# Ledger of designs, part 2: VH-VL binders against Proteasome subunit beta type-11 (Psmb11)

Target 1, 253 residues: Proteasome subunit beta type-11 (Psmb11), of Mus musculus (Mouse) (q8bg41)
Amino acid sequence: TTTLAFRFRHGVIAAADTRSSCGSYVACPASRKVIPVHQRLLGTTSGTSADCATWYRVLRRELRLRELREGQLPSVAGTAKLLAAMMSCYRGLDLCVATALCGWDHSGPALFYVYSDGTCLQGDIFSVGSGSPYAYGVLDRGYHYDMTIQEAYTLARCAVAHATHRDAYSGGSVDLFHVRESGWEYVSRSDACVLYRELQKARSLEQELEAKACGIYPEPATPQGARECKELFVEQEEVTPEDCAIIMKTETM

## First folded at step 4 (VH-VL)

Design p09 (from ic03 with heavy chain S57Y; framework fv_ifinatamab)
Fold by ESMFold2-Fast, scan of step 4:
Structure p09 (fold): chain C 253 residues (1-253), chain A 120 residues (1-120), chain B 106 residues (1-106)
Amino acid sequence: as target 1 above (253 residues)
Amino acid sequence: QVQLVQSGAEVKKPGSSVKVSCKASGYTFTSYYMHWVRQAPGQGLEWMGIINPSGGYTSYNEKFKGRVTITADESTSTAYMELSSLRSEDTAVYYCARDLYEYGSAMDYWGQGTLVTVSS
Amino acid sequence: EIVLTQSPATLSLSPGERATLSCRASQSVSYMHWYQQKPGQAPRPLIYDASNRATGIPARFSGSGSGTDFTLTISSLEPEDFAVYYCQQRSNWPLTFGQGTKVEIK
């Protein structure tokens, strides 16, 4: 699983892969890992899908009841503390339930990380799941609070797409959501394999150009020295926001 | 209609073990946690432990650690509570009860209870 | 573990009277639930999370409270309401129950 969320000038972005865990010879349906909680609140999911889905069902019900009692929904901070309290009560029964709550309330865009042990942290960037180290590699280089909406979309898609190729437990498509004052918007679902193939094609061209610069061609019949440039390029694992921007421009042309 | 049906009463000797069953019907067994609670004659309720039938994860009351084992069989929608090294003070009615996590471990449906008598 | 103290231990009343049962926790709790038990029967859920009536529970039953002090109120006792009532807390494991309050006919 790879999920991420970040807070910026124009709201909160949430993005996730769609891969589900199954047995080796069983087809897995696509999963939704960004779940609307109410009009101005999204949650990401990590851990067992049954446990994650259950917690959001419980949270939605409790928020609805509290809105009826108090005349308004709790703040994003209040909701995060509520979820943390609920989850901490079940310590040891639900393993690795981690989530990011992405919302807009009276204070503007808000982002919280909640873990099943009761941890509740406010922040500007969170990535969760087995693919998160790869996503952080892209996010840490490209994120800034003042980025444009299009820059934010590109960054989120690139981070998840990069993680889906490197993490065996991530894949499928990239779901992208944007929370604004007016509410959340489901921006897109993009095939991660299409993004990966374009990225791999771009890297293959770069590898070929580097091999030619070294006087080495990537053909099987070439001596051991020819493999050095190919091996170095095969080990390249990073994609930049600029690389993803080029891919996105190609898609829209 | 949700129903929890427990195994019948048992008489056991000190030092033996007992395994009580709780068969669930009328709902998706793996979607709800299951508690085990006991009540000694004329006494109040005492929580023993809980199981997540999806994955078999458990949490036990420290008082019973080392003696209690809670398990679940998804194929038969049945939860089990096994208590070993029985003593006379283990004489009690044992209940299974479904966890309602929407309200923080409230127990919404209970089995009819199984009387376990430990006698020498 | 969190200790729950219920008071009074026994409440002797007549049908039609108001019953007020208290449950005090040794420390602040996240959730408090109430159950009714009649002789020879399993406990029956009454109130979830301090104030939410369980399915099928009559409006005469109400709950209130937060932190360490919780109350169960029966506005007008019916013959079927004479039973033992238990509070149960959830903050951390283990779950604990109060000792019970017996509501009996005078």
Scores: ipSAE 0.006, ipTM 0.454, lowest interface PAE 11.3, mean pLDDT 80

Design p10 (from ic03 with heavy chain S57T; framework fv_ifinatamab)
Fold by ESMFold2-Fast, scan of step 4:
Structure p10 (fold): chain C 253 residues (1-253), chain A 120 residues (1-120), chain B 106 residues (1-106)
Amino acid sequence: as target 1 above (253 residues)
Amino acid sequence: QVQLVQSGAEVKKPGSSVKVSCKASGYTFTSYYMHWVRQAPGQGLEWMGIINPSGGTTSYNEKFKGRVTITADESTSTAYMELSSLRSEDTAVYYCARDLYEYGSAMDYWGQGTLVTVSS
Amino acid sequence: EIVLTQSPATLSLSPGERATLSCRASQSVSYMHWYQQKPGQAPRPLIYDASNRATGIPARFSGSGSGTDFTLTISSLEPEDFAVYYCQQRSNWPLTFGQGTKVEIK
């Protein structure tokens, strides 16, 4: 699993792969790992012991009761603390559920990481799941708070696509969500392999443009040498976290 | 359909041990914790312990200190409760029950019960 | 451990009457659940977390309460409702049950 979320000027982005786990004899449909909680709150899901969707159903019920009693929904921070408290009831029994709560409240965009041991952390960037080290590589290089909306979408897609290429337990498509003041939006579902190939194409173009800018051109060889020379220049390197960050910066600058 | 099917009734001598099984079907065994609860004849319910079938982590009622062991076999979707050093006071119906963590350890499905009689 | 005290121990009523069962905890609890048990049968879940009706449970069953005081209400008793009722708490380990309230025909 690879899920990520980050907070920026225009809201909170959440993205996830769609690879499902299943038994040897069961077909696996694509998994939705980003789950809406209410109009201005959604969460990412990662876990091995318990159904995260079940905890979100419990959370939705509790939030509605609190809204009825107090006339307003709890803040994102209050909601994160509530979820952590509910899960901490199973402390010591190896409950492994990790989530990033992405929302917009009276204080603006807010992001919290919640783990089933009661951990509750506020931050600007979180990635969870087996692919998270690879996603963090991309996020840490490409992220800045003042990103445009399109830059944020590209960064999120790139980070998940890169992680799916490296992590055996992630794959399929990339689901992208955007939480704004007006509520959450399901932006897109994109094939991870297609995204990764487009990143490789963009890197190849970047390298060619750099070579031309420097005035470095291979000279024509003899007909036999020319063909062999062309084959030597067909090397394609793996897309790295740095490649995704460079592509993002090229589009915005 | 969710079902928990327990092993049959047993008669045991004081000082011996008993191992009750609970076979789960109709759901993903490792996705739900499993409780063990007993009920002495004509008495109320008494909680014995809980297991996470994913990995086998347990928590026990201290009343059964050193005598109870709960285990789970993922390959057969079966939970076990073993109680050693049996006394006449251990005569009871023993139940397995699935944890509904959505509501804070409510128990939504129960086995049919296994009567364990301890007598000389 | 948290002690749950159910009252009354026995409630003698006729079909059609309202039954009100109490469960009092020795200290504040995070969750309270209710179960019905008939002779020779496993307990049947009725109410989760004070007031949430379990699947398939008729609307005549309702629960309320918080903290230390909880109530199970059966608005109009049916013949099949004459049984023993248990409350169960969750706050810390161990889980504990009340001693039970027997609802019997007058």
Scores: ipSAE 0.150, ipTM 0.595, lowest interface PAE 4.8, mean pLDDT 83

Design p11 (from ic03 with heavy chain I50W; framework fv_ifinatamab)
Fold by ESMFold2-Fast, scan of step 4:
Structure p11 (fold): chain C 253 residues (1-253), chain A 120 residues (1-120), chain B 106 residues (1-106)
Amino acid sequence: as target 1 above (253 residues)
Amino acid sequence: QVQLVQSGAEVKKPGSSVKVSCKASGYTFTSYYMHWVRQAPGQGLEWMGWINPSGGSTSYNEKFKGRVTITADESTSTAYMELSSLRSEDTAVYYCARDLYEYGSAMDYWGQGTLVTVSS
Amino acid sequence: EIVLTQSPATLSLSPGERATLSCRASQSVSYMHWYQQKPGQAPRPLIYDASNRATGIPARFSGSGSGTDFTLTISSLEPEDFAVYYCQQRSNWPLTFGQGTKVEIK
């Protein structure tokens, strides 16, 4: 599993792969790992999607009851504390252990990490699941609060696609969601292999453009400086935010 | 209309295994956990374990660990409880019951029960 | 494991009388549920989370309590209410049931 979420000027982004684990003799359908809780709140899942969906169903019911009693929905912070308390009551089971709540309340965009031991942390970036180290590699280098909506979409897709390539337990497609003041929006579902191929193509194109800037062409002998230009742009092992930005430029052209 | 229908009564010899089925209908099978509970003749109710039909995750009462296996088949909306190394004290009515997380794991719908008799 | 002690073991009452059933937990519990069982039948849910009546349950049934001490009350017994009643907790795993209270005709 690879799930991520980050808070930025224009809201909260949530993204996840769709690969699911399956038991013996059970079908392995595409998994939904980002679950709507209400109009302005999404939750991610780190364990079995059904386990987490059950928690979110219980949470949604409790939030509606509290809205009826108090005349307004609880804040994202209050909701995160409630979820943590609910999960801790089932301590000792291997169920939906870690999640991120992505929402918009009276204070604006809000993001919380919730762990089954009662931990509840506010932050700007969270990634959960077996692919999260690979996603963090991309997110930590590319994220800034003032990024545009398109930059945020590209960063999220890029981070999940890269994680699916490196993590044996992630794969399928990338689901992308955006939480705004007006509510959440399901932005896209994109095949992870297709996204990764576009990343590879964008990186190759950038290397070609940089090689041309160095004056590289098919001559028998090349000076040290010309060879060094080619050497600077050899294959990268990790996808970078700059690679992701190139894909966005290519799509809009 | 929610319905849980269990397999018929069985008579087993000590040391054998029994596998009880519970076929669900009238709701989305993968949206609710399923409990297994037993009741020895003239005795109270005893929780055995439960399963998440989506993915097959299980938890068991320590008393039965090593002897009980709970499984689910999504394609037929059927849950199973297999108990091995049967002893006379395993004679009981075995129930499946649907979990209500909304109320803290209350059990809202129950199967009719399956009597398992262990005798020589 | 949490032990649930139901008392009394047997209540002998007449139709129209009030029945009060107790369930005491060995430690504080988050949720307590009540079930009714008639001979030859599966348990029937009555009360969820201490005080919430299950669907179709008559208003004469009510539940109360918190922490370690819970009560099921039947305000006026009907003939169909003579049965065994079980409490069940869900604070910690494993789930546990009380040993039951039998409500019988005097």
Scores: ipSAE 0.005, ipTM 0.415, lowest interface PAE 14.7, mean pLDDT 79

Design p14 (from ic03 with heavy chain S59Y; framework fv_ifinatamab)
Fold by ESMFold2-Fast, scan of step 4:
Structure p14 (fold): chain C 253 residues (1-253), chain A 120 residues (1-120), chain B 106 residues (1-106)
Amino acid sequence: as target 1 above (253 residues)
Amino acid sequence: QVQLVQSGAEVKKPGSSVKVSCKASGYTFTSYYMHWVRQAPGQGLEWMGIINPSGGSTYYNEKFKGRVTITADESTSTAYMELSSLRSEDTAVYYCARDLYEYGSAMDYWGQGTLVTVSS
Amino acid sequence: EIVLTQSPATLSLSPGERATLSCRASQSVSYMHWYQQKPGQAPRPLIYDASNRATGIPARFSGSGSGTDFTLTISSLEPEDFAVYYCQQRSNWPLTFGQGTKVEIK
């Protein structure tokens, strides 16, 4: 699993691979690792699917009760502290839930990391799962708070795609979500292999330009490789909004 | 649907040990934690410990630490509670009960109870 | 450990009367649950998290409270309601129960 989230000028980005594991006799459908909690809150999931699903159900119930009691939803910080406190009661019992809570509240964009031992950290960047060291490599080089929305989308996709190539337990597609003041948006689902090949093409071009500047000439790609790259990059289309059912956005309209 | 069926009553000598079983059915055994609670005759309920059947991690009430061992066998969907160095004060009905995470460790399904009598 | 004190220890009432049972915690608790127990039977869940009725529990049972003080109310006692009632808390380990309130026929 590779999940990441980061806070920036225009909100919070959450992204994850879709690889899941199952027995050899059953097909594994693509896994959703970014889960809506409410209109302005998403959570990333890393841990056992059953534990994550259970705790998100528990969290949604508790938030609903608190909304009824107080007339408003808790802040993202309050929600993170609540989840940490609830899970801490099971500390030491092999509860394995790690999540980044990505939201927008009265204070603006907010991001918290919560682990099942009761850990609750506020930050600007978190990556969780077996692929997270690889994702951090990309994030640390490319992240800055003032990046544009498109720069943020590109960074998130590249980080997850890079991690899926390096981590045997990550793969499939890259799910991308954006939390704004108006609510969360499911931006895209992109094939990780295609994204990684695009990243490798950009890096290869940079290497060729650097090598040429230093007097070293890179070897040309094989004809077969050239055909494959041309086939994959003939259409540079992004996933359209019509590809996704976005419930909260349709309610707002 | 959901059932917890416990082993039968036992009579034990002081200083011996007892192992009570709790067979679960009607749900995914590894998806719920299991509590053990006891009740001495005519007295209230006393919490002993909890187990995560997925992996076997446990937390015990300090009162029973060193004497209690809770285990789970996923292949038979059965939880066990073993209590050693038995005293007359350990005479009680022992219950297993399923943990309900959603409501903060409420216990939604209970076994029928196992009477353990410690007598000379 | 959090100590739960239930009061009264015994409540003697007639069918049709209102029963009010109290449970006080030695410190603030995150969750409070209520169970009913009849002689020879395992405890039966009644109320989860202060005020949520368990499946199949009649509307005459209601719970309220927060922090350290919690109440179980039976609006109009039926013959089958004469039993012992236990509160149970969760905040941290260990879980603890109150000593019980016996609701008996007057």
Scores: ipSAE 0.086, ipTM 0.590, lowest interface PAE 6.4, mean pLDDT 82

Design p15 (from ic03 with heavy chain I50R; framework fv_ifinatamab)
Fold by ESMFold2-Fast, scan of step 4:
Structure p15 (fold): chain C 253 residues (1-253), chain A 120 residues (1-120), chain B 106 residues (1-106)
Amino acid sequence: as target 1 above (253 residues)
Amino acid sequence: QVQLVQSGAEVKKPGSSVKVSCKASGYTFTSYYMHWVRQAPGQGLEWMGRINPSGGSTSYNEKFKGRVTITADESTSTAYMELSSLRSEDTAVYYCARDLYEYGSAMDYWGQGTLVTVSS
Amino acid sequence: EIVLTQSPATLSLSPGERATLSCRASQSVSYMHWYQQKPGQAPRPLIYDASNRATGIPARFSGSGSGTDFTLTISSLEPEDFAVYYCQQRSNWPLTFGQGTKVEIK
């Protein structure tokens, strides 16, 4: 499982892989891991399908009751606290569920992380599931609040695709959602393997552009990162045993 | 729905500068990069540079080194290309074109073109 | 910079015939786009990343190739297909276009 969400100038992005677990060596249908709660609120899932569906069904019902009582839907923050309280009431059931609530309310885009122990945290970036360490690697480097919608979509797709490549328990496709003031949109479903290959090609181009910005042309098939031009001419790195082996083999030809 | 509308034709003297505008409509301006491409009469296409309207980062073709400046104004959804120190060989139709990021620097919608004539 | 050489410079054919246009890069490229341009008009996208048709482009247009050799094929020319065609690479900066292949009525 890899799910992620982040808040930015134009709303909240939610994305997830579609890999499903249904027992030993059985083909499983694609899993939906981003679930609508209401028109301006999405939730991600990382637990079993039955447990997650039950929590969101109960949450929807409780939100409707509170709307009737208070005259308006609770804020995203209020909803996150409600979910945390509900989950904490069932600690004895041995549930290991973590979720992100992605929404838009009177204060604008809002994102909360909720864990089964009752934890409720507001933030700008969250990733959940076995692939989350790999997704965070991509998100932490590429995220900024002022990114464009297309940059945000690309970042989300890249992070999930990278995680599916590295995590044995993630895979399939990447589902992408965008929560705006007007409500949530299902943006796309993309094959993770195809997406990962395209992102590697794009990354190679970016490295070449960075090298050219320094006035240094990249050599064919050299995927080097950017560095200050002066430092590349002044500093020499130590020769490694691997480098020596390659040189020795070349010279014997 | 997507439309890029460029400013009108200009006649300039050698050594002067020209600033061409490209007003975008029908999409979220900050969500797509914008390229500038020129075409001299009877010749092929030549890429000049591109801008990310969100944040204003630019990339330029080095052959226009020090002469081209691309900018964007989010409030008016308008991109600009300014070319200075004009020479007779800068006579061309100048196009703005929207970047389709999904396919990397592919240009899916183009402005109608602005003819810039440089003559003494 | 990567130089793109298109061949032939001019291709004279009749409607219904197959057109095959070549684009050769001076060094290996990962991405190649194709555009169509008619006199007095802006270029129109045809093919993205060697083989993906742009929105609204008829199935008679197809692209193929990798490395240094790319091909645009029009399986059966329609009257509206007589135009100049340009290839474009994005693997290295600056972005470059081929010199164009003119497809004209015989």
Scores: ipSAE 0.000, ipTM 0.397, lowest interface PAE 18.7, mean pLDDT 78

Design p16 (from ic03 with heavy chain I50F S59R; framework fv_ifinatamab)
Fold by ESMFold2-Fast, scan of step 4:
Parts: C-alpha cells; structure tokens; sequence
Structure p16 (fold): chain C 253 residues (1-253), chain A 120 residues (1-120), chain B 106 residues (1-106)
C-alpha cells in the first residue's frame, strides 16, 4: 500500500495506489484507498479494509449527529480527534488502522494523520503504507506550499508511481483527489506502470536525474483543441479487475 | 445543482434508428462518465454502455455492439445514444446516468427517462 | 457476464418492520450498489460499494456483504420505503443489475 496527502495553497491533495492483496495469479479487484467522508473531507486507508470501512461508517454517523446538535460539521481537527478517541477505545482488539484526513474547514485546508493507538498529528505532508519511504523521497524534493495545481497533481502522481515501482505491495493505478473550498474532486485514475515509464523517459530526456525527476513528468492528456481518435476505453481513467490480475502476475513472476 | 434532461418520447418503425439526447448541467461535463441504461416495460434495468466525454472513449455491452453508438458534444454538454436496427424488443425507457467513479461506477444522478416505442 | 439474483422477489411487510433484502452474485464482485425505484420514476441511489449511504439517504438504510453475498437492510420501514430495490455490480464488463425485490405494504 502507498497512500499520500499534502496540504498546499490551493487545498489538500490525496493519492493512493489501487493494489489489493490477492493470492498468486488470481484475479484481484482494484482497491480504493481514498474514501469520501463528507463533501469537504476525505480519508485515506491503510490496514484491513473491513476495519477501515467500519470506522468510516461510524465516523460519518457521529459527524451527522454532531451537525444536528451543533448546527455545523466539526472542524477537520475536531474530526481527527474524534476518530482517534473512538479507535483508542478498541486498542485491546489489535486493530491496525492508519489514515490521513484531508479536508477544508473554516480555517482553510487541513491535514491530519490518525492511527488506531490514538495518535493524532497535524502536518503538511503524510505518506502511509509499505511504499511510503519511496514516496517521501519524491515528495521531499518537489514539495512547496505555493505549488500550482498542475505541479501538485504531477508531484502526487510521480510519488505514488515511483513507490509502486519499488514496493512489492503497491501497484495497479494511481488515484488522485483534490480537496478545495468547494469540496473534494476525483481528478484521475492513471496506470502506475505507464506513469513510471513516462517519468523515466522524461528524466532521461532532460538529463536531470535528481532535482527535476518529477517536475518534468509529461502531461498525458492531448493538447487543448486536439481531437483524439475514438477509443474503447481511456486507459488512465479506470483500472479493471483484469488490469489488477495482470499486475499481480507480473509481480509474482 | 446537477440535472440531466433527456429528449422526448419517440415512436419508431422496426428496422429504423433512434437517437436520444441527455443534456447535462450543474457540473463539469467532462469530469464524469455518462452511462446509458434501459428498462423494458415491467422489467428490470439493463446496462448499455458509457462514454468519457473528455476523450470520447466508449465501452458497450456486447449484446448491443454493432447497433449502439454513444457520443458526446462538449460545447453543449450533451450526451447521445443512438440505437439502430430497431426491433419490438427494444421498446423501453432509456436513461442516462452520471458515473461516480470513486465508488466503482455507481450512478448518482439520472435523467428522467425517454420512452422509445418500436411498432408498425 | 455476472448474474445477480435478488431474494425474495417480493417482501410484504407493515410500517415499522425490518426489511432484509439479499443480492447474490454468480461470482465474486469488486463493488455492489443499491438503488430504489418507484413507478414512473428513475432509480434513486441508496448505497454505494456495499455499505456507503448515498447523500441524503436516511440512517435506517444500511448495506453489508462482500464477495458473492450482499444485503440491504431497512431497520424500520417508513411509508415512503415501499418500492422496488435493485442491486448493481461493477467487477467486470458488462455492468449488471439484479431482477429487483419489491417491498410492498401488507
């Protein structure tokens, strides 16, 4: 698993791979690791899928009740503290859930990391999962708060794609989300192998292996005003279960 | 506020073609896939296909391949579904529906439906 | 194609009772969604990806399940809940729907 999120001038970015842990050579459904909580709040998932789904259901219900009582949704900070407190009550059950809460509230863009032991941290950048050391390598070089939206999208895609290439437990596609004042937006799903190959190609062409590795990532969309040939499916838009199976077989061989 | 408004009811003869429109408003048209689903009178729902309006990429149910064509016009935020070689079995209400990709192709907003009757 | 079988075909219940609707897939599916449809109307989304309530859907609606077996539960039926309910899968193409379960007043 590789998930990441970072806060910048224009909001919060969340991105994740889509690989799930299926058996060798069997078809494996694509996994969603970024989950909407409400219109201005996303959560990432790392841990058992059943545990994560349960906690987000409980959280959504509690936030709804609090909105009814108080006339407004809790802040992102309040929500993170609530989730941490709820999970800490189940400490003895050996639950293993790590999440980043990505939102926009009255104070602007906000990002928190929450772990099932009750840990709750505010920050500007978080990456979680087995691929996170590789993602941090990319993020640390390219991140700055004043990034443009396009720079932020490129950085997030590059970081996840790089991590999927190096981490045996990450793969599939890269899901990209953007939380703005107007709410969250699902930006894209892009094949991680294709992104990684484009990154490698761009890096070799520019001859800047370290500093600009992700900054020179080419935009996969055709130029504005260009007309594309009719296609059965846009490869960067969706990963099928068959795509997951192909990646799984490649990884195990 | 999201709305999908479809064209009016049609009566067609066997062997002809029908083209149903779906005009979208209240959101960025190119950011969401658009599905087409039909429902014969008294029957359940049947998926026909979808289009990505940004690239024009389509996916069709094999049952309709060769007879169905889904298109989109970005300038008018309108999706179209054309079905050719009509048979009496094609009599149905045809719906357009917006895709929630983040939930695995759940459909969150639906058009009001267009009744297509195929009769002589 | 993946076949979805809903059971029972018809549920006859009174307001205030619990309704439990089943959807079984012919093979394991990645996503299962639920819709409500009233006569003359387009389907209304209820539950996304097995257990996530759609915007504006009351808390009495809940979904559960994984693999091949999925359940929609209405904890206490309201008069407006008497309708036909459809499940829909996304695992591979084509997308398919169940045949529907009609929840009618006793």
Amino acid sequence: as target 1 above (253 residues)
Amino acid sequence: QVQLVQSGAEVKKPGSSVKVSCKASGYTFTSYYMHWVRQAPGQGLEWMGFINPSGGSTRYNEKFKGRVTITADESTSTAYMELSSLRSEDTAVYYCARDLYEYGSAMDYWGQGTLVTVSS
Amino acid sequence: EIVLTQSPATLSLSPGERATLSCRASQSVSYMHWYQQKPGQAPRPLIYDASNRATGIPARFSGSGSGTDFTLTISSLEPEDFAVYYCQQRSNWPLTFGQGTKVEIK
Scores: ipSAE 0.000, ipTM 0.397, lowest interface PAE 16.9, mean pLDDT 78

Design p17 (from ic03 with heavy chain S54Y; framework fv_ifinatamab)
Fold by ESMFold2-Fast, scan of step 4:
Structure p17 (fold): chain C 253 residues (1-253), chain A 120 residues (1-120), chain B 106 residues (1-106)
Amino acid sequence: as target 1 above (253 residues)
Amino acid sequence: QVQLVQSGAEVKKPGSSVKVSCKASGYTFTSYYMHWVRQAPGQGLEWMGIINPYGGSTSYNEKFKGRVTITADESTSTAYMELSSLRSEDTAVYYCARDLYEYGSAMDYWGQGTLVTVSS
Amino acid sequence: EIVLTQSPATLSLSPGERATLSCRASQSVSYMHWYQQKPGQAPRPLIYDASNRATGIPARFSGSGSGTDFTLTISSLEPEDFAVYYCQQRSNWPLTFGQGTKVEIK
C-alpha cells in the first residue's frame, strides 16, 4: 500500500495506489484507499482495508450524531482527536490502523495523521504504507506550499507511481483527490505504469536539456514538520481503557 | 452469511483444562475482534476476554487470574479459549461472539455455545 | 469494574401489554447494549448503543437513556418476547452484563 496526502495553498491533496491482496491465484478488484467521510473530509487507509473501512463507518456515525446535536460538524482537528480516542480504546490489542485525515473547515485546509495507538499529529505532508519511504523521496524534493494545483496533481501522481515501481505490495492505478473549500473532488484514476513511463521520458528530456544548456535548477523547499494535537494531550503510555471512556465523554459534550 | 460454529460439549475432571473452538465463516476473520462469554446454569452472562485475530493480541477479565488463554488461527478462521485448573464452579455454557466496534463492542453474532461440565 | 443493576428482576405481563425494563450503571457509561435470551439459546442482539435496533429486530423494541440510566421498552408484547433480557456496557475493561430481567407470562 502507498497512500499520501499534503496540504498546500489551494487545499489538501490525497492520493493512493489501487493494489489489493485477496489471494495468490485470484484477480482482485481495484482497492479504494481514499475514503470520503463527509463533503469536506477524506481519509486514507493503511493496515487492513476492512479495519480502516469499519473505523470510518464508526467515525461517520459519531460525526452525524454531533452534527444533529450541535448544528455543525466538528473541525478537522476535533475529528482527528475523536478518531484517535476511539481507536485507543483497543490499545494493547494490536489494532493496526494508520490514516491521514484530509479536510477543509472554518480554519481552512487541515491535515492530520492518526494512528491506532492514539497518536494524532498535525502536518503538511504524510505518506503511509509499505511504499511510503519511496513516496517521501519524491515528495520531499518537489513539495512547496505555494505550488499550483497542476503542480500538486503532478507531484502526487509521480510520488505514488514511483512508490508502485519500487514497492512489491503497491501497484495498479493512482487515485487522486483534491479537498477544496467547496468540498472534495475525485480528480482522476491513472495507470501507474503509464505514469512511471512518462516520468522516465521527462527525466530523459531534462537530462538532455541540462547537457545542452548548462542550466541551474533551484533546490525544492523543505517540507514542514509534523505537530502534535496538543488539545488531546493524552500520551500513549498513559492511555488506559478508563481514560478512553473519559475522553469519549468529554468529546461528546 | 455470518456463522460461528463451536466445538461439542465436554465433561472434564476437576484440575484439568478444556479448550473450546469457534470456527468463523461468511466474513473476513481478521477484520473483527472475538469475545468469549460464559454462563453458569441458571446464572447471567460473564465476560472472559477478547482477541484480535490479526496478530493474536488479547485482553482478559482479571477474575480468571491467568487461568484463561485465548488464541486464534488465521489459516482456519478459528478462535480458541482454553481454561485451566477447572473447578465445579466452571461448569457453564461458553460462547464466542463477534465484536462490533462500530457500536462500542456490541456482540452481533454468537456461537451456539459449548457446555463444559466439571465433575469427578 | 462497572456494575449494572437491572430492575425489576422479574416482570409478569400478558401479551399485548407494554414492558419497560431498566438498567442502571454504577458510573456513567459510553455505550449500553441489550440482548434477548430464550432457554437453550445463545443471546440475540436487540439494541446497540442505547437506541439503535439490531438487524431484523421488530419496531416494537426500542431503547433509550444515557449516562447511568437506560431503558428497554417493548411497546406490545408478543408471545415470542417472553425471555430474559440483559444489558451490557462498554466504557472500561472488563465488559460487564446486568443480572438480567425475566419477562414472563402472567
Scores: ipSAE 0.048, ipTM 0.555, lowest interface PAE 7.0, mean pLDDT 82

